VH-VL binders against Netrin-A (NetA). Designs and how they scored, part 2

Target 1, 267 residues: Netrin-A (NetA), of Drosophila melanogaster (Fruit fly) (q24567r46to312)
Amino acid sequence: EPRACIPDFVNAAYDAPVVASSTCGSSGAQRYCEYQDHERSCHTCDMTDPLRSFPARSLTDLNNSNNVTCWRSEPVTGSGDNVTLTLSLGKKFELTYVILQLCPHAPRPDSMVIYKSTDHGLSWQPFQFFSSQCRRLFGRPARQSTGRHNEHEARCSDVTRPLVSRIAFSTLEGRPSSRDLDSSPVLQDWVTATDIRVVFHRLQRPDPQALLSLEAGGATDLASGKYSVPLANGPAGNNIEANLGGDVATSGSGLHYAISDFSVGGR

## First folded at step 7 (VH-VL; from J21 with heavy chain Y104W, light chain Y32N Y92S)

Design R6
Fold by ESMFold2, look of step 11:
Structure R6 (fold): chain C 267 residues (1-267), chain A 121 residues (1-121), chain B 107 residues (1-107)
Amino acid sequence: as target 1 above (267 residues)
Amino acid sequence: EVQLVQSGAEVKKPGESLKISCKGSGYSFTSYWIGWVRQMPGKGLEWMGIIYPGDSDTRYSPSFQGQVTISADKSISTAYLQWSSLKASDTAMYFCARLDTYSWGSGFDYWGQGTLVTVSS
Amino acid sequence: EIVMTQSPATLSVSPGERATLSCRASQSVSSNLAWFQQKPGQAPRLLIYGASTRATGIPARFSGSGSGTEFTLTISSLQPEDFAVYYCQQYSSWPYTFGQGTKVDIK
């Protein structure tokens, strides 16, 4: 039977307002570092200098292959506040995906939560958890089976298994009633949002060889008054585990979050 | 800089209608909730309701539901508080305020200067 | 709705001394608690949000603490411009609610 016309899906995040809790260079010039192929490279950010700024508007602008734009947080410090991104969609959308694209050579997140709001930011509920330690950090199984009884619940995915530069959440994947969404008020409510908030909790552990050079760079960055999260030596987990492990404290690692695109598919 | 500028003081009689305004500037008007607060003479502050101008989502405190209308015209960055029939008990100072939901833990960061409404025979 | 109760109703304090204001919520508001200052004939001014974070431009002598149901605003060394009425407000759930206010008077 003929169906009512359904609006096309769009990237609801394009040019939408985004607010970051932390932006590199907002408190004066800072150093940030990228980690790739056993090597570390460090640079300076400064929000007063357009050539060295990485503002939140870069998350939702139109990127091209020749001029990728990035938002970068301040380097993480000890037990400081978590870094957040808040995106306003402007109205209620039924969402199909949320995608965060890492900047080239960016340090990789380990643990983060996507929240949604249906009341323009007055209240928030979990939408998706990501972590190498879903049970320990979020009290959720890493690969929860989904039936009709729990298809409206946030799940946790282990991001450390895929070595990817893209973090993607498909809102309906693995949810049985998604085959007939128009007949499921539960899933229609589940996919509805006016705002998305991403909370970054932890970064993945940098390559051990690159960490050996941190002591020289760390001394310089330490003098600047901004400090990276100390790294601890420990068994393989691919996580940054501050305050635990082989008693090697490293300051000035330059570890930070860097995202080039924050995309939200919806109608 | 962010500013909220309210319409001027009003002197009205019971039974008359009234619409007072709050014009926002210096920010994306459609991306922040705007709320209205009543302060009766010599009394404290009371939230009346809030509106999201981007899609007109409007929430009222229970005590004010049905007693006032909150609206916005996003084309001129203006929020409104309206009575269809004023009562003497509506005599009060009325403030508008912007809610910042983007900053973690933030609140009502900018306020209008207030509009004094006096209702008497 | 969440009832906010402030104490004392009036606090008489000499300039240069410390003032401590209390605010209690009828149920947990986590850290979604703000403090406002209001002088006669003026709009409220945001002092503290998130229970303990100073708003932009607020002097360091203002500090907030607490979480859940019990909160305090401390003014460490009162200045002449600090004599005003202070309101706490929860923004944990709608409808948002104010306390009844604490008037800080010169002793």
Scores: ipSAE 0.283, ipTM 0.678, lowest interface PAE 5.1, mean pLDDT 82
Fold by ESMFold2, look of step 7:
Structure R6 (fold): chain C 267 residues (1-267), chain A 121 residues (1-121), chain B 107 residues (1-107)
Amino acid sequence: as target 1 above (267 residues)
Amino acid sequence: EVQLVQSGAEVKKPGESLKISCKGSGYSFTSYWIGWVRQMPGKGLEWMGIIYPGDSDTRYSPSFQGQVTISADKSISTAYLQWSSLKASDTAMYFCARLDTYSWGSGFDYWGQGTLVTVSS
Amino acid sequence: EIVMTQSPATLSVSPGERATLSCRASQSVSSNLAWFQQKPGQAPRLLIYGASTRATGIPARFSGSGSGTEFTLTISSLQPEDFAVYYCQQYSSWPYTFGQGTKVDIK
């Protein structure tokens, strides 16, 4: 007998619209740098040159292991707004994961927040925090355990301890009602989203030896840098403006965010 | 280039039906809310409602609930505002506008040129 | 419904002078406040969002301030092209609402 089809989980982000607040080369040719094995390697991005462009569509397009495509932000400075990625899923999905795959040899994020919306971007709530300094930057303990009374709350994880090439958030991990999701209105609401937004706050510091080998162009970038701060109308209680103001030593280093895949598992 | 192009001016009699349009181009039409604003002659602006064309999520201001219908045809990137029976008090300029939710804290950044609707006996 | 009240209704200003427009909300809208300019026969134009952030392409002479229930738009050195009606709008909660407008006339 025919039976009803139960929807499978899919990558809801595939071919979904995504907007980045910053893209390398959008304001003319720019220099960006990668740091690997105590060495620095710098290159040029330019949005007018297809061979040197790193647009946001690379985040949700088809990738394969022998032709990795990347989105790259402009190099971070000590001024301006945080870098963000905003993804529209187009409808409500029940999400099981959000994964950001780093580009090969990319600088690693240190602090970032994933937000979700259930009303097509009219309002946003925290979904997951990541930081090497969860308590200091976000007022939250690292790897907080969860009971039934708070299983719908965002937690903070330390991304620097795992040295893997991706940043992964499992929406249901460690949440008591997850084994019986279909009977939990609280967790059904928790996993539901129409949009995902990622806000990058801080990159991991590069090897000091690599910074000492800075080329002449980097000195000019350092002189022009200003502090980065969160947007004025960001989430309440998560303002880290004072903590970003002391990061002058990394200005002009060519550090940037580089992501090859933005995957969202949902049904 | 993002553009919202509205249908032309209309002259109608009370009791007639009307459907005016707002065609979006230069962006992903299904990924942005579109709203309708009324401006009566010599008066200010008032929101009528908004629609998300991707899934047709539609919200009306209370004064307009049941008075108009807001819809969209995503296959031709067009939003609509329609009346089943016009009143003389519907005489006004009507604007459509796009809501940008991708820039943190942004608002209605692109507007149509307006459609003048005149309803007279 | 959040009521937005603007004052004055009309402001007569000589070119080169400062214009100060006020907007008051009936309840807190935090910083979810926008300012629009509308010239005769034209659609509204977004000037300020987030209470104080200028939209792309808006001259530096326009500035916004305030939070909660009281907001101000300032035009520091009024130019001939700035004579228009100005509206504030809250986007804190649906339905979004406009103030009744402030007309800036040439003195």
Scores: ipSAE 0.487, ipTM 0.768, lowest interface PAE 2.6, mean pLDDT 82
Fold by OpenDDE, look of step 8:
Structure R6 (fold): chain C 267 residues (1-267), chain A 121 residues (1-121), chain B 107 residues (1-107)
Amino acid sequence: as target 1 above (267 residues)
Amino acid sequence: EVQLVQSGAEVKKPGESLKISCKGSGYSFTSYWIGWVRQMPGKGLEWMGIIYPGDSDTRYSPSFQGQVTISADKSISTAYLQWSSLKASDTAMYFCARLDTYSWGSGFDYWGQGTLVTVSS
Amino acid sequence: EIVMTQSPATLSVSPGERATLSCRASQSVSSNLAWFQQKPGQAPRLLIYGASTRATGIPARFSGSGSGTEFTLTISSLQPEDFAVYYCQQYSSWPYTFGQGTKVDIK
């Protein structure tokens, strides 16, 4: 009997092409700041200097705990500067998880959206929402009951857990048909993707960071959103208009997005 | 530098077969859609179809479905447009173009120089 | 398919003057609209994508606006090299479609 070769689960993101909309030092030397134990340390990034560069390829390279490589965005000028990471898987995968490992001592995202494409980026749909303010930013409840009728819809979760060094999205968790995926075409379609796009909308309100950024001249009200993110090729009606207020005062703080690893489990 | 280089001009007779090419360089060929556009003499631009070389997912415009074949050889970073039997009405300039899907709405950012196909008796 | 309609068919403008080109979609394309410039014997050149974002290397005199079904390309001060045919294109849904083009010629 032909043993149906159950394809092995792999990290589908390993060495996969990833494009970032923003990279620290891409337009010249830039200042970025890290925060540890209520201390701010600032450094210079420059794409022309390999030792001071933080390219997007760092997201899908081989992870080494002894030599952590990071992608860093340009310093955010406001809470509403959308930064995008787009990962191309090259083929269709059934996805089990999406994980973003944060760089050490980097500011944490507060609000972000994961999108997926099933047609190599021709169209996009929301896959998962993350926010401390799900209703306010995305018009979605943070805790939605999931039944068979809506198990193919994106949810919103709070990422503001104090010890989160990584953002993890399990594609099947809490979905009723997950136990028998092979019998659920709807759920199979839901987890199937060719591309993943992460859109960062807002950084966590750095209570400690805000205190340290007082020199930057303004209370970073990261809770106020003025920015709408148009979906480039999303289905009609899935345009997320998030009013993300950015205080210009955050530009001096060197706040930025920083991710060390972008991993995707799939078969 | 991203470049798309197309094959040279073709002069053919009705009923002949033809395959023209578009070679991509300076980027990951398998990670971007490649499209073909027809421009008849003195006319506008028409999308014929697109292909994703990574897995050969191919989409045709309805007017070109069954009329042409779009393919790709990822080993040599080349996309193809082919006819089994040319018609005089196939006389046109043909362009290939890369679609960037990694940025929000970036669209078709790089184009080939075009291939002139002339079909005459 | 989404039908794109450009107007006018021909626009005669003097050098240094403002040129305004219109593009209409038969249905909403959101911001998934591009503008191309084509000169005789050349490939189309991307000017604007996402309805309002200038492509790399495009002069600031080119600007795009609009959303949904109505779009505009504006050339603030027409230069001699700007005399060409301009096409709008939607890439909201396959098949992607072009407008019929607007020829910008010298008055």
Scores: ipSAE 0.757, ipTM 0.874, lowest interface PAE 0.6, mean pLDDT 87

Design R6
Fold by ESMFold2, look of step 8:
Structure R6 (fold): chain C 267 residues (1-267), chain A 121 residues (1-121), chain B 107 residues (1-107)
Amino acid sequence: as target 1 above (267 residues)
Amino acid sequence: EVQLVQSGAEVKKPGESLKISCKGSGYSFTSYWIGWVRQMPGKGLEWMGIIYPGDSDTRYSPSFQGQVTISADKSISTAYLQWSSLKASDTAMYFCARLDTYSWGSGFDYWGQGTLVTVSS
Amino acid sequence: EIVMTQSPATLSVSPGERATLSCRASQSVSSNLAWFQQKPGQAPRLLIYGASTRATGIPARFSGSGSGTEFTLTISSLQPEDFAVYYCQQYSSWPYTFGQGTKVDIK
């Protein structure tokens, strides 16, 4: 049986307004660090210096393979708020995918949630969960079967063994009525959005060899309290868990989120 | 610098029509909800409705549904509140406000200066 | 529609003292609660959103707390410029609604 014709799509995120809750260098010069080939290298970000600036507009501009542009968050800490990206599509789109492309050498997010809105940000619902700990953090199995009775529900993807530098969500994958989308009001509603919000909860740990270069105090932010996690089926937003009794040292780590492209396929 | 500038005070008779305006500047007008609030003399604040100028998605409070029209002209970054037939009970101060949905929480962070509407025989 | 009830209707407080304003919702609004200040002849000014998060440029003496149906705005050391009417507002569900206001008079 021939496959259904997939409608033409555009990148609905191109040149769309996007806001990050955290951007490296927004409050003055900061250090950020990368781990490559078991070696740490650190650099400076500063939003007042165009050569050291990693603004949110880099997420939705046209990237050239000769000139990759990045958004970078401030270095993450155990006591800080979750980092979010909020993208306004400007109107209702039927979405086929959401893709985040990591910057070169960036550590991978371990746990994150994609939310969508159909009312221009007034309310949000889960769209996709990603985590190495789907049950523990989000109360969801990593390989939930999808039938017609639950094809409109967000699922959680286990990221234990990622192979590529991108995080991709296909909105219709594994959903039985997707072959007859025009005849499914449920899936038509499922793919409809005006806005996308990504909430990052945890980074994947760097490989053990890179950690060997750390001295006492330098690994505190990797071993300290964890990022907050929203309760299952809770409203959009972050539960903030304050770091009890102490400051988290970041001087050895510098790990942060770094994304070069935020793409949304839609029509 | 974000700014909302409303049209000037109005004195009208019952039965007349009226359209007041709220012009936004210093931000992407089409990407934020604009709402209208009524404050009757000596009274508190009441939400009338909100509009998303990008696609004209409009929501009214039940008490104001069918009583006013909220609209926007995105080519001139202006939102409107309109009556087809004013009543004396429409005498009030009217504010517009912008909703920021991009920050950690929703907040009406910028407000117009207000437009006083007086309806009397 | 969610009814917001503020108490007291008026407060008389000396400069330097603590003021505590209450706001109650007829049903849970979770943490979707904002506080506004309105001075005579002016538009409202956002103070607090998310029940407890201070808006940009708001002095640290203003703090909010609560969740669900009961909320409190605290002004830890009242200043002469804090004389105003204060409104709470829920934004949990449309239509958004304000409380009736609490007037803070400098004693």
Scores: ipSAE 0.543, ipTM 0.801, lowest interface PAE 2.5, mean pLDDT 82
Fold by OpenDDE, look of step 11:
Structure R6 (fold): chain C 267 residues (1-267), chain A 121 residues (1-121), chain B 107 residues (1-107)
Amino acid sequence: as target 1 above (267 residues)
Amino acid sequence: EVQLVQSGAEVKKPGESLKISCKGSGYSFTSYWIGWVRQMPGKGLEWMGIIYPGDSDTRYSPSFQGQVTISADKSISTAYLQWSSLKASDTAMYFCARLDTYSWGSGFDYWGQGTLVTVSS
Amino acid sequence: EIVMTQSPATLSVSPGERATLSCRASQSVSSNLAWFQQKPGQAPRLLIYGASTRATGIPARFSGSGSGTEFTLTISSLQPEDFAVYYCQQYSSWPYTFGQGTKVDIK
């Protein structure tokens, strides 16, 4: 019986091109802040200084636990500041997982969407939703029963667990046909991608960050976020209005997205 | 700096074959779609087709399907447009253009300088 | 295919005046619309993408608006270098299609 050579799963993202819509220090020196043990520590990023740069290439470089490299976005200022990461896999992969490792002591995303493309970015479709408010932001329940009739649809999950250092999306988990992927063209097509795009919509309200932001003129309720992200080429999704508090307070807080690793399992 | 440099002007006779080129530089050639646009004399712009050099995925406009061949050589960051048999009606300016798909809605952001193809008896 | 229709075919405007160009799509293209400027003997230059976002290096006098099927390019104060042909293009669905162009000439 011809043993179908099951191709080995690889990290398809390793050393793959990744483009970030925002990078700390890209327009000059910028302030970003980290939060640890209810203390805020602020630093300066500058792309012209390798020691103070946080380029997108850090997302797909070789991971070293002893030397964590991070991508950092520009400080988020409010409405319209959707940050996007686009990873090109170069060819079609059957994806098994997408993982974003968060940088230590960085603000955590509250709401984000993973999109996939099967045609090298010509078109995009939602792959997974993440939010503490799935229904409110995306019109999707946080827990949706998955059957064979909808196993090719994106789900919404809550990632707001305080101890989560990574955001993980298993493409096949909870999908009935996952047991026999080779016999399910629909599911196979759904897990197939050439590109992955992550769109960050809002940050979590870190208790320490909320307290420290009081010094800047008021607790920006990041959790109540009316974020309006015009998705130009995205699927007809609901405009998420993110109302990040006053521009001045947000800029002073140094809140930003920071990811140390972008990994994609695929064959 | 991103650049697309096209081959020089061509003067051909009907029935002759032709292959023109577009060389990309200053970016990852294999990671961006590149397309060809026809502009007949005094006329508008027409998309002919696009190719992803990374895996040679090629899409043609219906009107150009089977009329031309679009290809790419990623080793030299070059895209090609070719005719097996030229017609007088193929007389036009041909542009190559890069499609940026990494930003929402970026579109065709860089263009070649154009290649004039003249087909006359 | 999606048909793009531009109007007017020719727009005569004096330097310093506002120019308004229209583009219509036969079906919704969402915000997947670009505007190009083309001068004689040159390649098209991207002005606006995503219906309303200026490309890098494009002067602030250029602005795009609209969504769905109706789009507008506005030049707030026409400069001498702005006399050209302008094309709208949809990239919502392959094949991507251009409008027939609007020639902006000097009044």
Scores: ipSAE 0.768, ipTM 0.878, lowest interface PAE 0.6, mean pLDDT 88
Fold by OpenDDE, look of step 7:
Structure R6 (fold): chain C 267 residues (1-267), chain A 121 residues (1-121), chain B 107 residues (1-107)
Amino acid sequence: as target 1 above (267 residues)
Amino acid sequence: EVQLVQSGAEVKKPGESLKISCKGSGYSFTSYWIGWVRQMPGKGLEWMGIIYPGDSDTRYSPSFQGQVTISADKSISTAYLQWSSLKASDTAMYFCARLDTYSWGSGFDYWGQGTLVTVSS
Amino acid sequence: EIVMTQSPATLSVSPGERATLSCRASQSVSSNLAWFQQKPGQAPRLLIYGASTRATGIPARFSGSGSGTEFTLTISSLQPEDFAVYYCQQYSSWPYTFGQGTKVDIK
């Protein structure tokens, strides 16, 4: 009997191309800040200096616990600066998980969305929502019961409770038909992807960070940039204008997104 | 620097076959869609089709389906547009263009210089 | 397919004046709209993507607005080098389609 070679699950993201919309030091020397034990430590990033660079390739390189490499975004200056990571898998995979390992001492994301594409980025659909305010930001409950009728829909979870250094999304967790994936075309389609996109919308503002940001001078009203993320597959009208009222207070705080590893399990 | 360089102008007769090329450089060729656009003399732009060189996923515009073949050789970072039998009506400028899908709302950001194809008896 | 209609067909503007070009889609394309500039004998150049985002290297005098079915390209102060044909393009749904173009010429 031809043993159907069940392809081994692999980290499909390993050494895969990843593009970041923002990288610290890309436009010259920039200041970024880390937070440890309620203390802020600020440093300079510069892409022209390998020792001060935090390129996107760090996301999919070989992980070494003794030498953690990080991608860092540019400092976030306002609510309009959505930062995105786009990972191209190069082919269709059945995905089991998406994991983002946060850099040590970096600010933590509060709200983010994982999108997937099945057509090499021609179209995108939400894959998972993360937020401390799921209903407010995304119109989705944080603990939605999943039935067979909606097991192909993205859910929303709170990444802030508990505080984690790793953001993990299991693609099949809590989905009724997950036990028999081979018999569920709906779930097969759900887990299938060629590309993954992470959109960061908001950082957590721990109390110490908020206090430190108040000392940084005049919040220029960068109110301007309504980034409408076109939801590709939604009816034309649902521009989730994430009016993420980015508190102007983040200007100068050196707040940024920082990820050490982007891993995707798939076959 | 990202560049798309197309093959030179072609003068052909009706019924002849033709294959023109678009070579990409300065980026990961296999990770971006590349498309072909026709522009007839004095006319507007028409999408013909797109190809993802990584796995050769190809999409044609309905009007060009079966009329042309789009292919890619990733080993040399080259996309192709070919006709099995040219018609006089195929006389046009043909452009290749890269589609950036890594940013929201990104479009065809880089274009080849164009290849003029003239088909005349 | 989505039909893109541009207006006017020809726009005569004096140097230094504002030019306003319109593009209409037969159905909603959300913000998946691009504007291109094409000069004679040249390839199209991307000006605006996502309806309102300027491409790299595009002067600030170019701006895009709109969503859904109605879009506008504005050139705040026309420069001599801006006389060209402008195309809108939707990339919301395959096949991607262009408008017929608006020729901006000198008054």
Scores: ipSAE 0.756, ipTM 0.872, lowest interface PAE 0.6, mean pLDDT 88

